# VH-VL binders against q9umr5, part 180

Target 1, 268 residues: q9umr5
Amino acid sequence: SYKPVIVVHGLFDSSYSFRHLLEYINETHPGTVVTVLDLFDGRESLRPLWEQVQGFREAVVPIMAKAPQGVHLICYSQGGLVCRALLSVMDDHNVDSFISLSSPQMGQYGDTDYLKWLFPTSMRSNLYRICYSPWGQEFSICNYWHDPHHDDLYLNASSFLALINGERDHPNATVWRKNFLRVGHLVLIGGPDDGVITPWQSSFFGFYDANETVLEMEEQLVYLRDSFGLKTLLARGAIVRCPMAGISHTAWHSNRTLYETCIEPWLS
Key: E = the ipSAE of ESMFold2; O = the ipSAE of OpenDDE; V2 = 0.75 times the mean of E and O plus 0.25 times the DockQ between their complexes.

## First folded at step 8 (VH-VL)

Design w14 (framework fv_dargistotug; at its last look DockQ between E and O 0.70; V2 from the best seeds 0.00; counts 0 for: pae E 6.5 > 2)
Fold by ESMFold2, look of step 10:
Structure w14 (fold): chain C 268 residues (1-268), chain A 122 residues (1-122), chain B 106 residues (1-106)
Amino acid sequence: as target 1 above (268 residues)
Amino acid sequence: QVQLVQSGSELKKPGASVKVSCKASGYTFTDYAMNWVRQAPGQGLEWMGWINTDTGNPTYAQGFTGRFVFSLDTSVSTAYLQISSLKAEDTAVYYCARNHRFDYPWYYFDYWGQGTLVTVSS
Amino acid sequence: DIQLTQSPSFLSASVGDRVTITCRASQGIRSYLAWYQQKPGKAPKLLIYDASTLQSGVPSRFSGSGSGTEFTLTISSLQPEDFATYYCQQLDSYPTFGGGTKVEIK
């Protein structure tokens, strides 16, 4: 029988968005118990990410407890950051596959239509003035805003991303790394036509340097220092990269080819 | 059963040094940060800083750089606080306290040592 | 550095009284506040975390409330063993403590 699957949604999202993904799983893996978590939907997805992590943790604990053989996580967009934090803070998680579906794992530095809706008079070059303030850190988008031109402010002000990346030391850093490394596989999914995740390589732990040149995962300090376990996972053969062109941000969970290529093989 | 046992009280003269020990038992020592907290006679609690028990890297609170040194001996699950060039105002009870590591950013000091009184008088 | 201000600094009360202690933060700390009880010559004891959650083994007469910048600790019916000094501690950043509130026999 197949391991249960837990699905975590993204910004301005809800459990309904995954109806097609559920159909695909039911067709290819009949009898799989799939739970799409119905928390922090719509505008509630703007709440601080640590608050979301706490709520999702409380929801996944009973599911994992009833499945000692393990579970899989499919985590979309902002939800992939929530899930990565879950893997770090849960001492006893039993996640086999963590499937990160177009998630801004190294952060976001992009002007998008929904960002313009949230902050109509701000542009990406000056949003650091809002996001790297205590008030700004009360919004989820600012929790993973990563301005490559103000890295000192990012490192000092980030209440979420800099901590789960191990870019700023804290009392739990060693245990979070140990917990994250208990995952069986890290499956990274994204592509150049996403249109929202900026740079799109953030879904693969790539990101801009100070000149906005994209450095790949293996060129990032967090990888080189193995701050939260990426280097160890890659050396273990546990990182799977599955890029796919031609998919917009809202279509990742409703594309059959993407599912069959990047998701299906990991739903043991 | 988690337990933090500190070394006994110390009576010192100004200018001397002291080393307070905190021996941990009942848990994996390197999984939990160790904090030091000072309480002068009749005063409140004052956080002095913490040490990463896995890496040995200390972090000192404002005002506790220089004369205060945190260190470890992980082979015996023990943390140390050394105070050099003792002054009369260093007279206090010094506590070790373990960081609870469950929910970041939510953590607190869940276990404390019994305290070590350091008295500095001429 | 987040400053915590406790009030009152001293409180005289009788057994059976309802006692309320306030802790104010210099900036918002969400619900990330703990309360400790300390008796003379003893280490502090954790009572409440996350502003309102009782630590295991703490009597139900203790309760906490608040969020943002203002928090309270309440003892609904003071008992003889509750005469102590109470400290708040913020958990949102590097730990800082309030100045303490000593609860004395009237």
Scores: ipSAE 0.167, ipTM 0.657, lowest interface PAE 6.5, mean pLDDT 89
Fold by OpenDDE, second read of step 9:
Structure w14 (fold): chain C 268 residues (1-268), chain A 122 residues (1-122), chain B 106 residues (1-106)
Amino acid sequence: as target 1 above (268 residues)
Amino acid sequence: QVQLVQSGSELKKPGASVKVSCKASGYTFTDYAMNWVRQAPGQGLEWMGWINTDTGNPTYAQGFTGRFVFSLDTSVSTAYLQISSLKAEDTAVYYCARNHRFDYPWYYFDYWGQGTLVTVSS
Amino acid sequence: DIQLTQSPSFLSASVGDRVTITCRASQGIRSYLAWYQQKPGKAPKLLIYDASTLQSGVPSRFSGSGSGTEFTLTISSLQPEDFATYYCQQLDSYPTFGGGTKVEIK
């Protein structure tokens, strides 16, 4: 039998967005128990990510307990960060494949419709003033805002991304790394035509330097320092990168070709 | 079983130094951060900071910079607190305390040392 | 820093009494609050974390409630071994403790 699949949605999203994915899984892996977690839907997805992590944890623990052989996680967009954090805090998770579906794993630094809605008068170049305030950090978007021009503020004020990345030292940095390394495979999915994740390479742990030049995962300090286990995962062949062009952000979970190429191989 | 055993009471003169030890057992030492908490006689609890037991990187609370030094000897699963240039106001019981869990937030303390009384008197 | 104010500072009670201790935070701390028990000459003992979760091994007569800025520790039926000082602790930011509540025998 196939391992259960748990799906975590993204910002302003809901379980309904994954109806096509469910269909694909059912078709290609019949009998698979798929659970799309309907937590923090819509505007509730703006809540602090740690709060979301707690909520999703409560939901996944029972599922994992009933699946001693392991489970697969498919986590979309903002959900990918939630899942990474989840796997970091759980010392007893049994995740075989963690599929990060167009997630800003290395953060976000771009003007998007989401930002315009929440901060209609703010440009990305000025958002640090809001996002790195205590008030700003109450919003999920700010929890992974990564301003390359204000690295000090990011490192000191980011209450989520900087922590799960191990970029800022914290009491659980060591064990979070150990926990995250329990994952069988990390499948990173994204592409240049996403239009939301900025830069799109963030889905592969690439990101801007101070000159807004995109550096790849292997050039990132988090990798070089193996702060949360990327270097270790890569070394043991546990990281899969699956870039795909021609897919917009809202289509990652509904594209059949993407599913067959990047998701299906890791559902066992 | 998890245990934190601290060194014995100290009597020091002003200007002297003291080094308190906290030996951990019953768990993987490097998986849990170690905290230090001060309690002046008849007073409440004051968090002094923490040390990363894996990297040895210390973080000091405001008011505990300079004269206070956290260190480790991982080979014997021991954390140390050194206080230099002791003052009368440093008279207190000093506790080491282990982080409770691997979750966010992390500053819950589930296991404590028995405390070390440091008395600074002329 | 976030300040925690406990009330009362002193509480006289008898065995069997229901005891309630309050902890107020200077700002919202969600549910990031713990309660500790400390007996004379002993280290603090964790009773409750996340405002309402009972630490393993702690008797069920202890309970915690609250969120935001106001929290309570309740002992449903005070036992002889419960006479001690109780501290609340927040960790929404760097940890700070309340001033303590000494529960004394009446």
Scores: ipSAE 0.822, ipTM 0.904, lowest interface PAE 0.5, mean pLDDT 95
Fold by ESMFold2-Fast, scan of step 8:
Structure w14 (fold): chain C 268 residues (1-268), chain A 122 residues (1-122), chain B 106 residues (1-106)
Amino acid sequence: as target 1 above (268 residues)
Amino acid sequence: QVQLVQSGSELKKPGASVKVSCKASGYTFTDYAMNWVRQAPGQGLEWMGWINTDTGNPTYAQGFTGRFVFSLDTSVSTAYLQISSLKAEDTAVYYCARNHRFDYPWYYFDYWGQGTLVTVSS
Amino acid sequence: DIQLTQSPSFLSASVGDRVTITCRASQGIRSYLAWYQQKPGKAPKLLIYDASTLQSGVPSRFSGSGSGTEFTLTISSLQPEDFATYYCQQLDSYPTFGGGTKVEIK
């Protein structure tokens, strides 16, 4: 009787990473059908996000069609951005709870081990030279690279994040906003000890200004202009913010207290 | 059914202005963006830009800033293209075209107006 | 901007012929390409999008193929009503069109 749950992984991730999450769901909501999508695994997670959105869309359509009462999405890290776009591009989605696990919703600006693996000699201050080129935009991590010192380049060159956040206009923006607004609940999860998502407040639609001072969601132009519906969702009572300290980036899907506090209440 | 009907042909002298209209019917006007595409005599198609029919925000392709203005009147489901300080090189058929709404950030056009010939001659 | 080069710019063919038109992009555009047909004095009509997806109502003799930088429009058995100019268009960013291919029936 529980709504099905669809899980979308993050950068360099595998389905094995969610084994604890599936155990928790089975314990608290026995009988829930949980589908962990195995598309774009490992190095394939570096493919452009719009390509990933197309593939994940094809996978979720039959799952949603079989569940007229609705489905829940649990989307981890980079996967949260894929799910943002899915909710905008599908004019027939039936998502109740969209649970975003430490996803860089306003973008990423930080040095991490993932960046060093992909670009061993590049630091955050110089990555804009690669990411805001046509070649760079063929890599998923560059699709949400948001250098606060080169915001003009981000707004012009980002082929993904600037569009889904309504920071650059697009012919589909009005329809994308209407589609996204059909979501029942937007559950935002993240915390200061993540160590990868920089700034960690990006998981809550906060981000750096040009002085690297974090401005929270309500101070962002995308919120103030209601570009894709955040202000409307907040007014409707549909946004849930669940910050938790003490959790590293790879532990969001395997911490029982986090699950019980932030995820379990939104799985009907 | 969906239809885009444009205003009639115009013959103008250099330095004059022209305003081309594109009236939409058969769908919710504000749900679809409107594009403008130009075709000079014997030449191919040139995308000029688009206007957000919900917000009124125009976006111009490089080369079509300044003298070209996109606007709309939502109450009559009509989009407008105004060209000021007309030059002989502006002689062309001007088309309005509806951006098809798809799942992805693609620009392509499912319905077109019949075209408006603007001739600029001295 | 992404540049599209069409070849040939002009061709003459007989009814029943197989006609092939090519479109080459200056950079990779995946499958993000559309084909339009424009008859003399008329507005363009969408034939194909996403490189190979046929628009509703378009005859099955039209087909598209290709990905990346090389694309092809094929008309398997040319009919008198296919006399037209054909344009490719990329969908990946701000739209650009190829120069067009004019098809004349012999």
Scores: ipSAE 0.695, ipTM 0.861, lowest interface PAE 1.5, mean pLDDT 92
ESMFold2 (binder alone), look of step 10: mean pLDDT 91; pTM 0.933
OpenDDE, look of step 10: ipSAE 0.818; ipTM 0.901

Design w15 (framework fv_dargistotug; at its last look DockQ between E and O 0.70; V2 from the best seeds 0.00; counts 0 for: pae E 2.4 > 2)
Fold by OpenDDE, look of step 10:
Structure w15 (fold): chain C 268 residues (1-268), chain A 122 residues (1-122), chain B 106 residues (1-106)
Amino acid sequence: as target 1 above (268 residues)
Amino acid sequence: QVQLVQSGSELKKPGASVKVSCKASGYTFTDYAMNWVRQAPGQGLEWMGWINTDTGNPTYAQGFTGRFVFSLDTSVSTAYLQISSLKAEDTAVYYCARNFRLYGPWYTFDYWGQGTLVTVSS
Amino acid sequence: DIQLTQSPSFLSASVGDRVTITCRASQGIRSYLAWYQQKPGKAPKLLIYDASTLQSGVPSRFSGSGSGTEFTLTISSLQPEDFATYYCQQLDSYPTFGGGTKVEIK
């Protein structure tokens, strides 16, 4: 039998968005038990990401317990960060494939419609004033806001991304790395036509430097220092990068070609 | 089972130095950060800081910089607290406490040493 | 720094009593609150973490509640071994403790 698949949605999203993905999985892997977690939907997805991680953990633990052979995670957009954190805090997870579906894994620094809606009086260049404030970190989007022009504030104020990246030292940095390294494969999916993830390379752990030049994963300090295990995973062949053009952000989970090319191979 | 065993009580003169040890057993020493907590006689608990048991990097709370030094000997799963230039106000019980795995940057302490009384008296 | 204020500082009670201890934070700390029990000459013992989660091995008569700035530790029926000093601890920022609540025999 096929390993169970757990799906985690993104910002302002719900389980309904994954109806096509479920259809694809059922067609290609009949009998697969797929669970789309219906937690923190809609506006509730703005809750602090650590809170979400706790909630999702409670939901996945029973599923993992019933699947000693392992499970697969498909985590979309913001959900990809939730899942990465989940795998970091769980010392007993049994995730075979962690599929990060167009997630801002290295953070977000884009002036998107989502950001404008949430912060109508703020622009990308000034959002740090809100996101790195005491109350700003109560919103999920601020938990992975990564301003390349205010790295000091990011490192000191980010209560989520900077921690799971091991960019700021904390008591559990070592054990989180150990836990995350339990994953069988890390499948990174994204593309240049996403339109939301900014830069789109963030889905592959690329990101802006201080001059807003996009650097690749291998050029990032988190990789060079192996702060949460990217270098180790890559060295042992556990990272798969699957870029695809022509796909908008809201279509990653409903594109058949994308599924067959980037997702399906890792569900066996 | 997890155990933290600290060194015995110390009696020191003002200006002297003391080094308290905390030996861990029953778990992988480098998997959990170690914290230090001070408790003056009849007073409450005060977090002094923590040390990364893997990297050896110490972090000191405000008020515990300078004279306080955290160190490790990983070969014997032991954490150390050294206090130099001892003062009368340093008289207290000092605890080592293992970091508990939770969410976020800071965590509770699930296992504690039995404490080490350091008395500073002329 | 975040300050925690416990109330009361002292509490006299009898075996079988329901005991309630309050911890207030100077600012919102979400659910990053723990409770410890300490007996004379002994190290603190973790009772509750994440505001309401009971630590393994702790009797069910202990419970925690609250979020934001107000938290409560409750002992549903005080037992002889429960006479001790209790501390709250916040983990939203650098760890800080409350001043403690000593539960004494009436």
Scores: ipSAE 0.111, ipTM 0.670, lowest interface PAE 2.0, mean pLDDT 92
Fold by ESMFold2-Fast, scan of step 8:
Order: sequence, then C-alpha cells, then structure tokens
Structure w15 (fold): chain C 268 residues (1-268), chain A 122 residues (1-122), chain B 106 residues (1-106)
Amino acid sequence: as target 1 above (268 residues)
Amino acid sequence: QVQLVQSGSELKKPGASVKVSCKASGYTFTDYAMNWVRQAPGQGLEWMGWINTDTGNPTYAQGFTGRFVFSLDTSVSTAYLQISSLKAEDTAVYYCARNFRLYGPWYTFDYWGQGTLVTVSS
Amino acid sequence: DIQLTQSPSFLSASVGDRVTITCRASQGIRSYLAWYQQKPGKAPKLLIYDASTLQSGVPSRFSGSGSGTEFTLTISSLQPEDFATYYCQQLDSYPTFGGGTKVEIK
C-alpha cells in the first residue's frame, strides 16, 4: 500500500486550496491516506515559525508512528520552511519524500500583497528595520525575510531561517543536520512565473548576493560548508530539481501537469 | 546514565591562568553542545557561552570575551574552560551544562557538572 | 538582554505549605521560560521548561504557569527536600537567569 501523505499549507492557506492535489493523488495512488494539517490557518499562519513547528510536530508524530514504512511530506510555500525545521528537530522522523512546493528555502526579498497588508508603509528596501527587530521576529514572514543588502542584520537577528540553514551556529545544529539527512528524497519545485517567491530560485536554494545577482545552490556557503546536509544529499542522489514555467504562486497545488511531472513519481 | 564530572577546586594568584575540565559520559558527546555557567559566591547564575562539540567552535556571551577560552578533546569526551590573567572578580563556581534538545532554538540545560570552585586571592 | 525579576527573594515555609514564586520578564518571551532548583553546594536541577512542562522525574507537586511577561512556579505541598533556591531562566534569546528565590525552613 502507499505511504501516507502529510500536507503542510502556506501563508493564509486552507484545506480548500489542496482539493485538486487530493483528487490527483486519489486518481494515481488510490487508497493513500492524505492528511492536510489544519493548524495555523488564516491569520494564525502569521505566528512565529518556531511556534508553528511545535504545533505541527505534535500533529505529525502520531501519523508517523502509525506508518513504519514511512510517510511523504508535501509542503507549500511558507509550509516548506516548517517542514525543513520538522525534519531537523525530530529525532525519529521517517519521511521518505519531502516535496517542497515553491518554498523560499533561502528566504524572501520581494514585495507582496501580504507584506503590504501587514506593513502598508514599508517597501522591501526598508523592511529590514521592522523584520530584524524583536517585534518583527514575532511574525512568520519576517522569520524568512532575507535582505541581501543587510546580510549582517539577517545573520544576527533571524530567529528561524539563519538557524535552520546553519548560517548562524546553534547548540542543536549537529543533531538538526543528522536528523535532516534521514530524509529519503528532497524534491524541490518552483519556477520563474511564480510571481510571489523572490527570487524564485530561493525554492532551489539559490539566492541574491549583495548586487542582487542570483547565485545557485552549489555557490552558497550553506551548501559548500554542508551546514545542514545539502551537499551530502546531492552526492547521495537524493535531491530532485523540478522547475516549471507558467505556474503562478497559488497554482502549484492545482496543476495536473506539474503533479504528474514533479510530485507523482515521488509518492510510493 | 548521563554524567558530567568536573576537575577539582583551584586556588590561584592574580595574573595566573586556570583550566577547568568537564568530562562527559553516558551519551554521544558530539550530539549535545556544552555550556558554561558561572556563579560568584552568594550570587546568581551567569551564562558564559557554549561550544559546539562537533566542530569545536565557541560562542561567548557579552562580558566573557578575551580572557575566557572554551575548547574540547573529543577523543576523551571532555570540554575545557581556560581563564587567563585571573582577577579577584573571577572567583566563582564554574559549571558545565549540557544543552537540552527541544523542538526549537531554545537554550535549556538538562544535566550539569558538579561545579569547580576557582578562588583568586593575593 | 532580557532581564528577569524574581519575587520574593526569600521566603520561610513549613512542610505541607503551598509555595508560590513569581518571575517577571522585561519583555514578552511567550512560554520560553524554565525553572531550576539549587540546593546548597550543588549544581542546579531542571524542574520545568516551556513555562509549564515538567521535566522527567520531577514530582507532580511542582507546576509552572504563565506566558508573556509573568510566570509562576508553585509547590503544592512543600516537602523537606524542597528547601532550596529556585531560579527562572528565559529561553527566547541568549540565556539570562532571575536573581533566585531562597525557600527556607520556618
């Protein structure tokens, strides 16, 4: 039988957003138990990411415990960062495929309607003043704000992303790396027409340098230092890159061609 | 069973150096960071910093840069605290403490060494 | 630097008493607080973490509550072995401790 699938949503998301994904899975893998975690929905998705990780961890533990052959994670947008942390903090996870749907794995540096709603007078160039304060770090979106022009502030003030990426050291870093390395496959999905994730290559661990030139994963210090295991996973053949053009941010979970190309092959 | 065993008390003159050891047993040494916490006579607890037991990289709290050096010897599961140019103000019990693993970025200490009294007097 | 203020600094109590100790933070720390017990000449022992989660092996008479800036440690029925100094610690950033509360025999 098929391994259970756990779905972790993004910012201001709902289970309704995944109705097509569930239909696709049912068509190709009938009988699969799919659980869309209905935690930190709507406004609650703005809660600090470490708080969300704790809540999602409590929800996934019993699902993983009942599936000795393993589970798959499908994690959308902000949810991909929650899943990154889950794989690191859980000493006993049994995740086979971690499928990251257009998630800002190296962070976000771009204007969005969500950011304008929360901070209406702020532009991306000055959001660092808010996000890298203690107050700003109480908002999930600021936990992965990565201003390439203020990398010193990001490294010092990011309470989540800089730690999970091993960009700032932490007492748990060694165990977080060992735990993350137990994942069977890291499936990275994203594309140039997303329109929200900026740069879109953040979904593939690429990011801006200080001149806003995108450097790909293999040029990042986190990869070169193997800070949480990317270099080891790539050498093991465990990283899958599946870019697709023509897909907007809210369509990753409802495009049949994307599902068949990038997701279906990794659901055993 | 987890144990952290520290070296014995030291009596030093101002300007001398001291090296305190903390030997771990009962767990994989490199899986847990080691913290140092100081307690001056009749005072409360002061966190001094920590050392990554896998990489050997130390992190010092404000106020403990310069004269204080964290190091380790992984082959014998031992962490060290060295204090140079000792001053009377360094008189304290020095504790090593293992970082407790929780589901987030928190610094919490589950096991402590018994403490090493360092007395600096003329 | 997050500062923690404990009150009272000392209290006298008898076996069987209900004891309450408070810890106030200079800024909001959510539930990111721990409590330690220290007996004379001994190292601190972790009692409670994440404000209210009891550490394995700690008697159920110990309980923690609170969030944000105000936290409480309660001992429901004081035992002879509970006479000690108690410290709170914040977990939200680099660790800081409260000044301690000494619980002594009446």
Scores: ipSAE 0.732, ipTM 0.866, lowest interface PAE 1.3, mean pLDDT 92
Fold by ESMFold2, look of step 10:
Structure w15 (fold): chain C 268 residues (1-268), chain A 122 residues (1-122), chain B 106 residues (1-106)
Amino acid sequence: as target 1 above (268 residues)
Amino acid sequence: QVQLVQSGSELKKPGASVKVSCKASGYTFTDYAMNWVRQAPGQGLEWMGWINTDTGNPTYAQGFTGRFVFSLDTSVSTAYLQISSLKAEDTAVYYCARNFRLYGPWYTFDYWGQGTLVTVSS
Amino acid sequence: DIQLTQSPSFLSASVGDRVTITCRASQGIRSYLAWYQQKPGKAPKLLIYDASTLQSGVPSRFSGSGSGTEFTLTISSLQPEDFATYYCQQLDSYPTFGGGTKVEIK
């Protein structure tokens, strides 16, 4: 009786990371078909996000076809950006709840352990030199790198985030917005103790201005222009914000209180 | 069935204007951007730009700002290319082309009009 | 603009021959390349996109390969109806086309 659930993992991640989430779903909603997509795991999660979108699309099509009443998406970290792009490019998606689990929806501007591993001599203030180049855009982290101090470079060089946000024009932007708006609910989850997503408000479509002051979703140009449908979704009552303190980035999918509060109510 | 039908060939003198039409059928006109592509005699293809058929906002390729105007009439699912102050080098076949809607960020076209030959000769 | 260089610009081949056309990009474009066929007096027809994906209704004798900066269109067994000019187009940004390859059947 429960809609199937599709889980999309994040950077340097694998399906094993979601074993507790699977337990919670099985215990509370027995009989739910849950698929954790086993694509682009580990180092493969560094592949360009449009490549990941194409691969994940191929995997979700048969699941959605078998579930004409709808499916739910739970998309963690980088995976939440993949899922948002899927909702835009798929004319035929039937997603009811899109659950964005601590995803950098407005981008990332922060130093992390994975950045130190990948670019050991770079800091957030100079990573734009790498990311806003054709070579840099071959890495997924650069596809959503959003340096608030180099806005013109971001707008011209971003091959992914600036497009799906409608910050750079694309001839398909109208239909991408229409497709995204077919989602039943957008559930935004994140919190101040995440430690990786920077600013953590990116998970709620907030982001820095040029002075590194966080502007909330309703203050963003992409919201005010309704470039991909955020204003429409909010006015429709379709956006659910579920912040929770005290959860580190790797713990979002293994916290029962978070599951019960922010996820379970949307797994109809 | 998706179809793009363009207006017939035009013979014009330098300094005149021409308006090429492209009537679409078989799909929701406002869901797909319309592109214009020209091909001078014996030459390759040159993208001129596109128009957002929902908003009416055009984007012009480098070199096509000024004398080239894209417009539309959504009530009859028709896009227009107007060229003013015609020059001999404007002699070409002009195609309309529907934007290809794929599951990606691609910029290309799936359906084309038959082409409209515009000849500028004194 | 991303420049595309096609080679050869012209070729002549017999029915049944294997034909290969190359397209080189001035910068990396991932797999984001399309191939078009244009017959005399007709509009271009999309054959292949994303380097190797065959458009619906296109005969299987057409195939594409390549990534980065070098791409190839192959016609495995040339047919009389394949007399045409072939263009590559990059899909990674606003369209640019190769100069074309005219294929004549002997």
Scores: ipSAE 0.507, ipTM 0.772, lowest interface PAE 2.4, mean pLDDT 91
OpenDDE, second read of step 9: ipSAE 0.054; ipTM 0.640
ESMFold2 (binder alone), look of step 10: mean pLDDT 92; pTM 0.931

Design w16 (framework fv_dargistotug)
Fold by ESMFold2-Fast, scan of step 8:
Structure w16 (fold): chain C 268 residues (1-268), chain A 123 residues (1-123), chain B 106 residues (1-106)
Amino acid sequence: as target 1 above (268 residues)
Amino acid sequence: QVQLVQSGSELKKPGASVKVSCKASGYTFTDYAMNWVRQAPGQGLEWMGWINTDTGNPTYAQGFTGRFVFSLDTSVSTAYLQISSLKAEDTAVYYCARSHRFGELPWYSFDYWGQGTLVTVSS
Amino acid sequence: DIQLTQSPSFLSASVGDRVTITCRASQGIRSYLAWYQQKPGKAPKLLIYDASTLQSGVPSRFSGSGSGTEFTLTISSLQPEDFATYYCQQLDSYPTFGGGTKVEIK
């Protein structure tokens, strides 16, 4: 009688990556219906995040409709941002636990192999020139690029993250906040040894200030203004923080101790 | 990228044995289960069983115990199906197919298939 | 042993037609159902898994629906390359296949 689980993968990823996670769920919660969505796999994960949100929404609607008692979301890396948007744009979602596995919730500001593949000569200090152009915003990774030294450009050019975080105004902001607040639990997972998500505290809504000093969620303007409901969720006791050291970016979905500590308790 | 390549067709006499191979490439062999599916001439698909590529443990469907043996050579990413004491009823195309696993069962779907191996048993 | 019954077993259709194939399970299988396409002399190809999720690279004219015991595969506008035999498969227990539905040109 466990609620169904929907899994959303990350950048350059597919359902292949979740085989160990599925085994863990089967061992602890036998009979759980787990759907790993094979949309925007591999190179298609570079498509604009709003396009991905529409595709995942179409896949998620019939699954949620079949489960009147609710569903759980497990969303990995970039997939956590897709799930953030799903919870905001769907006025009829029935998500109980939203489990975010090392997702850059406040954005990314770090050199990675993904960026070097796309922009071989770029450095994190100059990527804002590409990402904050209309052309750059057609790539998913630029949709959550958050340069703390060019916050004015981020706020004006980000077509996705600045809007979903309520950092820039949008006509739908009030409805998106209302929808997001329907979630039962927001379970945030991440850690210092991830090696990809920079700063790693982005997985917990912390981020760099202009001096590259990390400020935690409670010091962020989006939290203080309660722009999309973080302060309300925290006051309600609905935010769970589960940091773990020693886990690299590609291992969050295949570490048994992580699963038992951070994920298993939230799968009802 | 992902490929399953099977051995060539076999013509055998009743009572003989045959060993069909299925060589995988383009993925980590031990991360997926390997399934065997049979299709008799003009008939539908019939699941024979699967083998856990990580542990080497086979599971056989009810009609396929005894004469049918699933095995692996993980060093060359190859799965094998051996049929002993061949009967005319064993004439079929034999497919290998990859699946995820969830606990003790093949799970989700069979996403990649070998091209099939025709085994003909003359009576 | 879970039995899957497909209907019809044979279907004659023209290019552009909407084609519907049903698969009925002898007991509840939740959403653990996949659909495959098989062309003569070829291995089956996965179209849909978990009842309604389209496999990457499969054209959007294919769709699946259903849960529990009754499932449907729909081809919204039949193309020449779609003439094939279609099989449903359950994975709620030891996998079993339906008997197949042959879609032939009219």
Scores: ipSAE 0.000, ipTM 0.365, lowest interface PAE 22.0, mean pLDDT 88

